# VH-VL binders against q0atu2: the designs that were tried, part 41

Target 1, 119 residues: q0atu2
Amino acid sequence: MLDKKARIRTSREYRNVFEKGKRLSGRFLIIYYVENALDNNRFGFITNKKIGMAVIRNRIKRQLRAIVREYQGQVKNKHDIVLVARAGIGKSSFEGMEKDYIAIMKKAGLFARNANKID

## First folded at step 1 (VH-VL)

Design l12 (framework fv_daclizumab)
Fold by ESMFold2-Fast, scan of step 1:
Structure l12 (fold): chain C 119 residues (1-119), chain A 121 residues (1-121), chain B 106 residues (1-106)
Amino acid sequence: as target 1 above (119 residues)
Amino acid sequence: QVQLVQSGAEVKKPGSSVKVSCKASGYTFTSYYMHWVRQAPGQGLEWIGYINPSGGSTEYNQKFKDKATITADESTNTAYMELSSLRSEDTAVYYCARDTWEYYSEGMDVWGQGTLVTVSS
Amino acid sequence: DIQMTQSPSTLSASVGDRVTITCSASQSISYMHWYQQKPGKAPKLLIYDASSLESGVPARFSGSGSGTEFTLTISSLQPDDFATYYCQQYDSYPLTFGQGTKVEVK
């Protein structure tokens, strides 16, 4: 679970990220992201009914929160980031979701760059 | 259960305006973006724009930004699109459609029946 | 703008045929949707995110592809499948559709 302060909680906050943020699509994930005026990062998670029933959607949300928490130290500070699970995520492994997350975050410039790799 | 019902066909003169309505039922109106798409006679689909009924933010295809104005009334679960300065090339069936995902602008899973707007003398 | 080009524009087929429709994007995209439209009716979502079958859509429909090339396949054409099919991208605004592929009786 993420700290309460690190979560996007209100519909107004989600709306701000969708309206003003940038969007990047991965294999299983889409991220929307925007700089915030706070001194910390906040994350939001969205799963729609096309992924499956509530029990499946809740499982995916828990797995995504675990991945985000594991890598939160690598994320550039002062961003609101919303992760949206794509329909195919229900068939992915935890490892597959994790790799997709890392790839998208690096492409967005939200993770530290490796000198030996392009973005 | 989930349905979008649009207003009836309109016949308009060049230079006039028309306002098409789209009444939603069977779902939480403010949770899904509402798109507008047009189809000229015998032609394909062309995206006009969307509105997020929660707050009223809009996005337009640049081609239509001076032609179309999209609004929503949360109290009546109704989206509207007004077309101004009508010309014969605006003759088309206009569809409203609900986005495939909550709080997103990706695609359209539920469509209204369409409203034929004819611009002629 | 990302341009979506479908091939062929018109396809003549018989019931029982395997039908393949292609959609090409002018730029690499992650995913796209396929719609079916019958004369006088609104479009219907058929396939979402390139390969996921929408609820209520028969299993004879399938989608595949990535990058710039996407394919819709109908494994055994039924009378109800004579329609126009459209692809649509959502990688960037404006959302754009292909010009359509009309599947008609041979």
Scores: ipSAE 0.007, ipTM 0.614, lowest interface PAE 9.5, mean pLDDT 86

Design l13 (framework fv_daclizumab)
Fold by ESMFold2-Fast, scan of step 1:
Structure l13 (fold): chain C 119 residues (1-119), chain A 120 residues (1-120), chain B 106 residues (1-106)
Amino acid sequence: as target 1 above (119 residues)
Amino acid sequence: QVQLVQSGAEVKKPGSSVKVSCKASGYTFTSYYMHWVRQAPGQGLEWIGYINPSGGSTEYNQKFKDKATITADESTNTAYMELSSLRSEDTAVYYCAKEYYDWTDYFDYWGQGTLVTVSS
Amino acid sequence: DIQMTQSPSTLSASVGDRVTITCSASQSISYMHWYQQKPGKAPKLLIYDASSLESGVPARFSGSGSGTEFTLTISSLQPDDFATYYCQQYDSYPLTFGQGTKVEVK
């Protein structure tokens, strides 16, 4: 799990990302992102009822947290990033979600060089 | 400093209802889900449900769906759980618990607990 | 519903002992949480996501496991550790807890 300080915590903070941030869509994910005035990155997650039942939403939430944590060291500092799961994500594999996350973060210019190179 | 303060112990008769309160302070009440969990004497923990204080959406353990009603009053930063048609098996300590953040489903702060005793 | 079963239900130990508590899920799950509860008090989070130590929790506590078998370990039991321990799954609703493992003095 992500450290408490790496989490977007309030509805006001989510609103700031949506209103002032940039938007990029992947196959299963949409990210909204904006530079923050902090010395660290913060992440938010939205899995709405259009994805499916609570059991599916909970699985997606857990898997997205794991993916974000695995690649947190590759993300450029000082950003608030919200991941919104699209309806089709419920039928995706973990690998599919991970590939989509990497692709969208690279397109956004949020990943450091060689971000997809893991030992 | 985060604090959850619950209402005092209740003694109720079978068939009656009880409403337990949980007053939150030290954080933005509408930013975190509030859950309710009970513990019968000498037994383990049982999850009842949660409320999102922003907007009031709820989710219940199916076992409690027609028995428990969870509400929140954001003007007073207070969450409530009402339990209807009480039976002796509802005798338990009832806890409110703050979720760390949306959908993490673990609880960083708990209320002190409210003992509800159902006796004839 | 996913059932969580803890073993043992009761454990007698001495200060300095290595203590292990197991939690078995009726279905494969990715992660779970561990709580400690002392008599008359609310539970306290110890470990989240199977292996992440909560802030302020002593390093003698650790968690491991995957799939259906998870373990909480106390490397060197201290007097403050006599308590009941609960596992919790969050793979699906309703959230479910194990029945508890009481760690008591020999």
Scores: ipSAE 0.007, ipTM 0.544, lowest interface PAE 12.4, mean pLDDT 85

Design l14 (framework fv_daclizumab)
Fold by ESMFold2-Fast, scan of step 1:
Structure l14 (fold): chain C 119 residues (1-119), chain A 121 residues (1-121), chain B 106 residues (1-106)
Amino acid sequence: as target 1 above (119 residues)
Amino acid sequence: QVQLVQSGAEVKKPGSSVKVSCKASGYTFTSYYMHWVRQAPGQGLEWIGYINPSGGSTEYNQKFKDKATITADESTNTAYMELSSLRSEDTAVYYCARHEDYWYFESFDYWGQGTLVTVSS
Amino acid sequence: DIQMTQSPSTLSASVGDRVTITCSASQSISYMHWYQQKPGKAPKLLIYDASSLESGVPARFSGSGSGTEFTLTISSLQPDDFATYYCQQYDSYPLTFGQGTKVEVK
């Protein structure tokens, strides 16, 4: 589970990201993202009924939180980011979700890139 | 299996307050926001506000900001709505209804049976 | 606030009729839902996200639309369908409902 400080918790905060943010779609995920005025990043997660029953939606949500937590150190600071699961995500593997997340975050320019990291 | 059971009907005097309860069962209480909606006799539906039981954060329709106070008790899986300074215009059936936590677009898939609050004399 | 306006306010129909109810939003919205309410009962979710049929709801109910214009259709009205129907936007706070459309027997 992400630290409470790093979570978008209110519908008003989700609304702000949807209204003012940019949208980028991946294979299994859509992200909405906007720069915030805080000193940290915040994440939100949306899994709708099109994905499947509550047990499937809750599993997907837990897996997405785990992925976001694992890569949080690579995300450019001062952003509110909402992940919306697409209907097809219920049939994806954990690895498939992880790869889609990495790809979409890179496309959005939200992942910090370190030149010559392997030097 | 999912149930939202509300407290019984109340008859209150103008100027008094009332506290309505909504007891949840059959699901993880903290995974769903709890909303309150009222319906005056013969009228339509009006949204009052919500609470996220997982942290106690609330949002109110501005119309009800000084009228309604929404709370939740995680130990008993019960949400509450208190109405203060009651007037005859507050006579209505009050419903609780759930919405999934962090799900901005979810509908109200389960509703309580409603609590009639009558304000007279 | 986003205003939701339903048309018609009342509708007289016979069993077997095709019934169409319209909901207009005062501004473009991404999400809206439809509810059915029978006398003395709490509302029941019928359609979520404009077009998705809620589990346990008969296939004669369908929803369509986007932006500012949304429609609920009952393809062949049954006796159990005489009720009041409400649309609701879930795009912004405060959450708002249409005024309701009462479907009554002719």
Scores: ipSAE 0.008, ipTM 0.556, lowest interface PAE 10.8, mean pLDDT 85

Design l15 (framework fv_daclizumab)
Fold by ESMFold2-Fast, scan of step 1:
Structure l15 (fold): chain C 119 residues (1-119), chain A 121 residues (1-121), chain B 106 residues (1-106)
Amino acid sequence: as target 1 above (119 residues)
Amino acid sequence: QVQLVQSGAEVKKPGSSVKVSCKASGYTFTSYYMHWVRQAPGQGLEWIGYINPSGGSTEYNQKFKDKATITADESTNTAYMELSSLRSEDTAVYYCARSYDEYWLDSFDYWGQGTLVTVSS
Amino acid sequence: DIQMTQSPSTLSASVGDRVTITCSASQSISYMHWYQQKPGKAPKLLIYDASSLESGVPARFSGSGSGTEFTLTISSLQPDDFATYYCQQYDSYPLTFGQGTKVEVK
């Protein structure tokens, strides 16, 4: 589970990301992202009722948190990132969600280069 | 900065119709859903429906689908709700309220001041 | 339709008191909000998504709960807090509110 420092928790912070951030859409996910003034990344998760009933939404939210946690170390520092699940995500596999997340993060330029670079 | 300003109070006869307006300012009108909620005197809150000003899609409480028509005019940043075939039980304060469609769905962070519609003979 | 029932319907309290209002859903839900309404005014969002404090709302307000039972707590009641409080579910349409809990001066 993501620790509390890595979570977007207030409506003001979510509004800031949605209003000032950049948007990128994947197959199952939309991300909104903006650089923050902190030394760490923060993530928010939105699973709305377009996805389906509460059981499905809660499962999706848990799976998205697990995916984000797994790839946390690859994300460029100092960003607030909100993941919004698209309506079709309820029919996706865990692997499908994971692949979509990786693809959109790479396209957004938010994943650090994968190499033995010291940078 | 964000404001929702509604039209003034109305006194109507049974069987007539009324159209209430809600003018939005201080934000991008098409980025938020606009909902309508009523409150009869001394009673609780009752949800009527919403419109997405981006595209005009609507959702209604089934109880109101033959009573209320919700529309939006993007050129004037104004949402409207028309009530038809008014009866005394429609006497209430009618509120518009906005919500995001991407997060904390159907959370009403800003409300209009309310419009009292009184239906009497 | 999902029915939301609040308890108590009315409570009398003094400034400085800890106040707890409950909201019961007729079926398990994951999504609900709390509002405050003062006489002659529109409601104001206090807590969204059961436990998240809306921007600008004093820290003495908090929300908790899951499933069918939710609570709104005011840790130390202030004069500005005498009002009617409403819960709302957004798990499914139509959106429904509790009947309200009026917090009045003891």
Scores: ipSAE 0.014, ipTM 0.613, lowest interface PAE 6.7, mean pLDDT 86

Design l16 (framework fv_daclizumab)
Fold by ESMFold2-Fast, scan of step 1:
Structure l16 (fold): chain C 119 residues (1-119), chain A 121 residues (1-121), chain B 106 residues (1-106)
Amino acid sequence: as target 1 above (119 residues)
Amino acid sequence: QVQLVQSGAEVKKPGSSVKVSCKASGYTFTSYYMHWVRQAPGQGLEWIGYINPSGGSTEYNQKFKDKATITADESTNTAYMELSSLRSEDTAVYYCARQEWYDSYEFFDYWGQGTLVTVSS
Amino acid sequence: DIQMTQSPSTLSASVGDRVTITCSASQSISYMHWYQQKPGKAPKLLIYDASSLESGVPARFSGSGSGTEFTLTISSLQPDDFATYYCQQYDSYPLTFGQGTKVEVK
């Protein structure tokens, strides 16, 4: 579950990200992202009817939230980010979506440039 | 009422530059991306690029990356497109078009009336 | 780049005819729209997302298709419908349009 403060929740807040943000496309995902004036990141998720039935769209949304939660610590702070699922994502594996998310976030410059393991 | 009003026709010499304007009214200018599309006389539509008027971020068709510069002035609700190093093949009607975001779909809901740019010696 | 190819390039029809215009994408797409352009005017959105009718557009216009093949149908052509029609993909940048289909009087 993503923390309440880490969610973009209103249609107006989604609109602000689309209107003010940059866009980047991956294989299964499009992200819209903009720097915010908050002390934390916020994420939004959109799945449309081209993905499939409500059951499939809800599953994809839950899987994307799980991916975002797992990698939250690697995302540069102070950003609003909306993930839009593209056609074809319904046939993707969880690992396929995860790989696409990591690639697109790195390309956007939203992940840490260097990840050091000290353990 | 939403309106996009473009500047008047221009006649330019080869090698010069031209700046076309698109003045928006009837909505919050910074809340919608503005795109530019051209149409050579008797030909089809060709996408040039867009600007997000909030913050000024842009995206260009690679074909126009070295030719077109898109800007926006929030104080006057006006988007601009400047074309440099004009050649006769740049003769076209240039349109601005507003991007709507509705139910996760992006499309052009309002268009300017067009600006004819003629490149002639 | 995704190429959009329309067929036919020109179509002669009479008022009352059923008119079908085809648009073919060079690869599978999910987001495409149809625009109408009358001489001397800017394009006008007719159909978004392949089959959704834009507000204010007459019910005689309809769209269908998925993947690489899309069609625009005018069920009973009216005098106001003689125009050029363009398909557009909104799947990826650069955005691309078909070359246009001119519907002219027979």
Scores: ipSAE 0.005, ipTM 0.578, lowest interface PAE 11.2, mean pLDDT 86

Design l17 (framework fv_daclizumab)
Fold by ESMFold2-Fast, scan of step 1:
Structure l17 (fold): chain C 119 residues (1-119), chain A 121 residues (1-121), chain B 106 residues (1-106)
Amino acid sequence: as target 1 above (119 residues)
Amino acid sequence: QVQLVQSGAEVKKPGSSVKVSCKASGYTFTSYYMHWVRQAPGQGLEWIGYINPSGGSTEYNQKFKDKATITADESTNTAYMELSSLRSEDTAVYYCARDSFEYDWYGFDYWGQGTLVTVSS
Amino acid sequence: DIQMTQSPSTLSASVGDRVTITCSASQSISYMHWYQQKPGKAPKLLIYDASSLESGVPARFSGSGSGTEFTLTISSLQPDDFATYYCQQYDSYPLTFGQGTKVEVK
């Protein structure tokens, strides 16, 4: 699981990202993102009822957290980012979700050019 | 203001069935999952299953898949759990509990008061 | 199924004590919650997502941990805190609870 400091936890914080943030859609994912006043990035994850049954939604949420954690060092600092899974994500592979995440983060300008996983 | 109000205590014979209700108020019924959990006297908590009131999809603990049937009536904001083929070991307090999977947190934030089902042998 | 094991099963404590309850999962999990239950009452959510304090719960309660080891701490035990505490994993179906830890008066 992601470090507690790297997670958006309150409904108020989610609302702030939705209201003030930018939106970008991928094939399986939508991201909402806004610069924060903290020293670190925070991530939130939404898997709604349209995706499917709870077992599928829970698996997708775990896989998305794993993907985000793996690429955390490549994300430009000081952003709150919420990932919303689209209905079609239930039919995607782990690789498909990962590829979509990388593509949308690059398109959003959120991946730092020389970032690595170490920091 | 959120309330989950369950039906009253039941005393049943072995082999019979029982249907417990859980009436929700103070929130949008179809925006939260409703779970059922039981607790035998002096014992711990055991998860039975849940229903998504929007569309009626269910998930069960395999132990209860052939015993419990969970349903919901959107028009009355009421969830139900029916237990069939009752045995003395089904004697327990049965709880309904509300759950949201929409945000990056889970938890049964509101619970019904519980319904004691006693199976006489 | 994911097994949740709590330690200790029972502890005796005095008002003002720091109380620590541990919950161990049989495999790595991403989501877990803590509940408090008093005799004759429904459980009450205390901590969600391992470390987030539920609204209305006193700040003396805190949760920590990740992976397979999780801890609930009560920094200064109050009379109202003598109860049974349960952890629950929310990572995989079926959902499972720990066996419970009873905090009783010395």
Scores: ipSAE 0.016, ipTM 0.598, lowest interface PAE 7.0, mean pLDDT 86

Design l18 (framework fv_daclizumab)
Fold by ESMFold2-Fast, scan of step 1:
Structure l18 (fold): chain C 119 residues (1-119), chain A 120 residues (1-120), chain B 106 residues (1-106)
Amino acid sequence: as target 1 above (119 residues)
Amino acid sequence: QVQLVQSGAEVKKPGSSVKVSCKASGYTFTSYYMHWVRQAPGQGLEWIGYINPSGGSTEYNQKFKDKATITADESTNTAYMELSSLRSEDTAVYYCARGWDEYYESLDYWGQGTLVTVSS
Amino acid sequence: DIQMTQSPSTLSASVGDRVTITCSASQSISYMHWYQQKPGKAPKLLIYDASSLESGVPARFSGSGSGTEFTLTISSLQPDDFATYYCQQYDSYPLTFGQGTKVEVK
């Protein structure tokens, strides 16, 4: 479950991520991200009217939340991350969105690395 | 301490209008959405709409689009809901409730409710 | 509109009983919330996002489920728990609630 503490809750907090954060674009997603002063990660989601009607936007937002929940344990701690859906996302499958999310998070350096232990 | 305090009960005649207020305290008023929900006597909950006090944008249940007008006054930390062309079926307790944010619509704090009775 | 249907509509129980209330959505949803309402009072948020316990809510309350079927469980009913419970979806506007489940004294 995306805990209440794991959600960006106010317009002010979203604005902070957009103004101070880094930006990285994927095929269907743009992420904005900034290190926070908390002990946890927080996520926000933007599905603009340019994506399509409310039914499509709500489906996309729902699917993105599910993807974020599945991979939240792999995200480096202490970040505020906002996912912005690009206009073309309505044509994507769930698997396509998931693949794009993984790719952009890796490129952003936000996924925790597995390190080989030296014996 | 978060508190939402609503105006008192109203008794109105059919065809009239009523404006219910919801005064917020204990948090930054513009950081949360304010929703309105009604409950007819002995019935369940029905969502009317919300306002984002930051900027004043609103969303309505289509059933209430011609009935309800939701506004907010940042200077007094007060949200309002006006109901027009009242009918007996509008008799209900009307609640304001704080929404967590623009993207997640759980209602974590509620006003005490305002009973609006419409009778001839 | 997404329709939320609760079962049972009324449930009679005794203190100490394990109580389960079901909520069914007319289409698959990712997130839903549970509220408690006592007579003459406003609803109170109990569970958000299907299974997350709201701050200050006793640990005897829990939520589970996904897709179209969700449950609220009270592990050991207390006198304070006799109330009406409502589920709510937020997958799309308008926000919709279940019809309510009234938990009454047996």
Scores: ipSAE 0.007, ipTM 0.594, lowest interface PAE 9.3, mean pLDDT 85

Design l19 (framework fv_daclizumab)
Fold by ESMFold2-Fast, scan of step 1:
Structure l19 (fold): chain C 119 residues (1-119), chain A 121 residues (1-121), chain B 106 residues (1-106)
Amino acid sequence: as target 1 above (119 residues)
Amino acid sequence: QVQLVQSGAEVKKPGSSVKVSCKASGYTFTSYYMHWVRQAPGQGLEWIGYINPSGGSTEYNQKFKDKATITADESTNTAYMELSSLRSEDTAVYYCARETYDFWEYSFDLWGQGTLVTVSS
Amino acid sequence: DIQMTQSPSTLSASVGDRVTITCSASQSISYMHWYQQKPGKAPKLLIYDASSLESGVPARFSGSGSGTEFTLTISSLQPDDFATYYCQQYDSYPLTFGQGTKVEVK
């Protein structure tokens, strides 16, 4: 998993990203992102009840953590990034979420180079 | 200052209802799920349910589905839990607890101080 | 429902002791946490996601385990650590807690 310092944990940090950050929507994901003054990128995530039961939400969280970890080396600059799961993500495949993540990160200009797994 | 402040202790008769409040401050109320947990005297913790204050969707422990009603008022940053048809077995300290926003875990990182509800004839 | 069972239910210990509390889930789980509760107080998060130390929690606390067996360890018990400890699963609804382990003065 990601180093604890690469995680957005506090309500204050989430508030900063939402208030000062930019927003970009994908098929299953919305990202909010803002440059930080740290030496590293940090990630956070929001799920809501409409995604499904805790079992489904936990599956989505595990899969998104794996995707974020896999591509962390390709994320450019020093950013705080919050991923928000949209309605319908509970019906997606792992590959579908991965493609959506890559597409939205590229569109936001957050990837330093081309992702290996994009079709 | 990030905190959850609950309403004061209640003494109720069997068959009555009680509504406990939990006022959030210092964070964006609608960004976190709010859970309710109870603890009977000398017993362990028992999960009641939760609410997503953004939209008001709820989930209940099946044991409490016909007993507890959880609501939220976004204008006052306050979550509520109402218990109906009170019995002596409902005597407990009731806690509200915030579910962490971090997708790296789902835990209760902030708790209210608790509200003692005593049901006696 | 997933049942969480703690062992022991009560343990007596002295300051400086190494204390280990076990939590067993009735089925394999991926998400569990540990809480500390002192008399008259709300529970406090200690360890999340089985092994991650919550911010502000002393380094003498640690968690380990996976699947169905999880442990909370206090490497050198301090006076402030006499409390009841609860494990919790967040793998499926309803969320469930262990029955608690009371760490009391020997």
Scores: ipSAE 0.007, ipTM 0.565, lowest interface PAE 10.0, mean pLDDT 85

Design l2 (framework fv_daclizumab)
Fold by ESMFold2-Fast, scan of step 1:
Structure l2 (fold): chain C 119 residues (1-119), chain A 121 residues (1-121), chain B 106 residues (1-106)
Amino acid sequence: as target 1 above (119 residues)
Amino acid sequence: QVQLVQSGAEVKKPGSSVKVSCKASGYTFTSYYMHWVRQAPGQGLEWIGYINPSGGSTEYNQKFKDKATITADESTNTAYMELSSLRSEDTAVYYCAREDYYSWDEGFDYWGQGTLVTVSS
Amino acid sequence: DIQMTQSPSTLSASVGDRVTITCSASQSISYMHWYQQKPGKAPKLLIYDASSLESGVPARFSGSGSGTEFTLTISSLQPDDFATYYCQQYDSYPLTFGQGTKVEVK
C-alpha cells in the first residue's frame, strides 16, 4: 500500500487535478497531473463503472496502487497525479498495466527511464 | 516491412546548419518513439535525443540541447533532426532508430541506414 | 551520466572460439542492450534487457549479468561474427553506450 501522505484524499483535490492538470492517454490508463506545493507526490485512482463490477474495479485499483508504489521512487517530486483506468483495463494482465504505466509516465516527463521492473 | 530511410550525405561549412530526414514505413508511425544517435569516424555511438510523434514530446541529451532540434511530420511519416552552428567535431554518421512505446525494454529494433554529415572548410 | 566501459577494446579470435565481452556500468542499472555493428552499416540489436535474444539472432549469442557487470558471450565464433559490439544502458537519460569491442581475426 501507498503511505497516507502519498494519496489524493478528497473530491476537491481530484477536481483540481482534472481542471488544472495536463492529460495524457495510454493504452489502459489516462493520467492527469499538476505540480503541487507540497514536499511529496500524491496519487489518485479512478476506476469508473465502464471497467466492470465492483469486484473487478477494486482488484484493478489494488493492482494500480501496487504498481505506483513499486515505481514511486522514479517519479519527479512535487506532483499530484491521478490515474484513470480505461474500459479495456479489465482484460489486461498485471504486466500489461505496469508496462502502460511506465510508458505514459515517461511520455509525461515525470519518470526516469531507470524504472525498476516488478519481479 | 518496417523500413527507416534517411536522406543522403551532406557536406557543410562551419557555422551552417543541416537537417537530416528519416522516413518511416511499414508500421504505425505514431506508436513508436524515434531516437537519433551519431557516430564520429572511427568512434563509438552517442545518443542525441528522441521524439514521440504522437504528441511531439522530445527529450535531449543535455550536451545537444542547444544544438539539435528534433521534429516529426505525421502527414509524411518523417522524423527530422536539425543541427545548428556546425563545427568540425559534428562530422559523423547520424542514425535514426525506433523504440516501441510499450516495449521500451526491447531496445532499438530498427535503424535507418545512416546519413554522413561532413563539416569542412 | 552513467558511464559504460567495455573490456577488452579489441580482441583477436579464431572461428570456433568462445568469445566473452564485458561491460561495466559506473552505477547499478536494470536495463541494458547489446548491439553488433559491421563496417559501413548501422548497428543491429542483438540482446535486449541484458539476456533476451532478439528475433533472428543465432543461439550462439547470449547475455548475462546484473547491477554493474554485464557479459556478452559467443559460444562458437563464426566468420559472420567479426564485428564491433556495443553495450548500451537504458536505465536513465542521457542514454549511453560503451566504447565498443572490436572482434577481429587472429
Scores: ipSAE 0.000, ipTM 0.557, lowest interface PAE 15.4, mean pLDDT 86

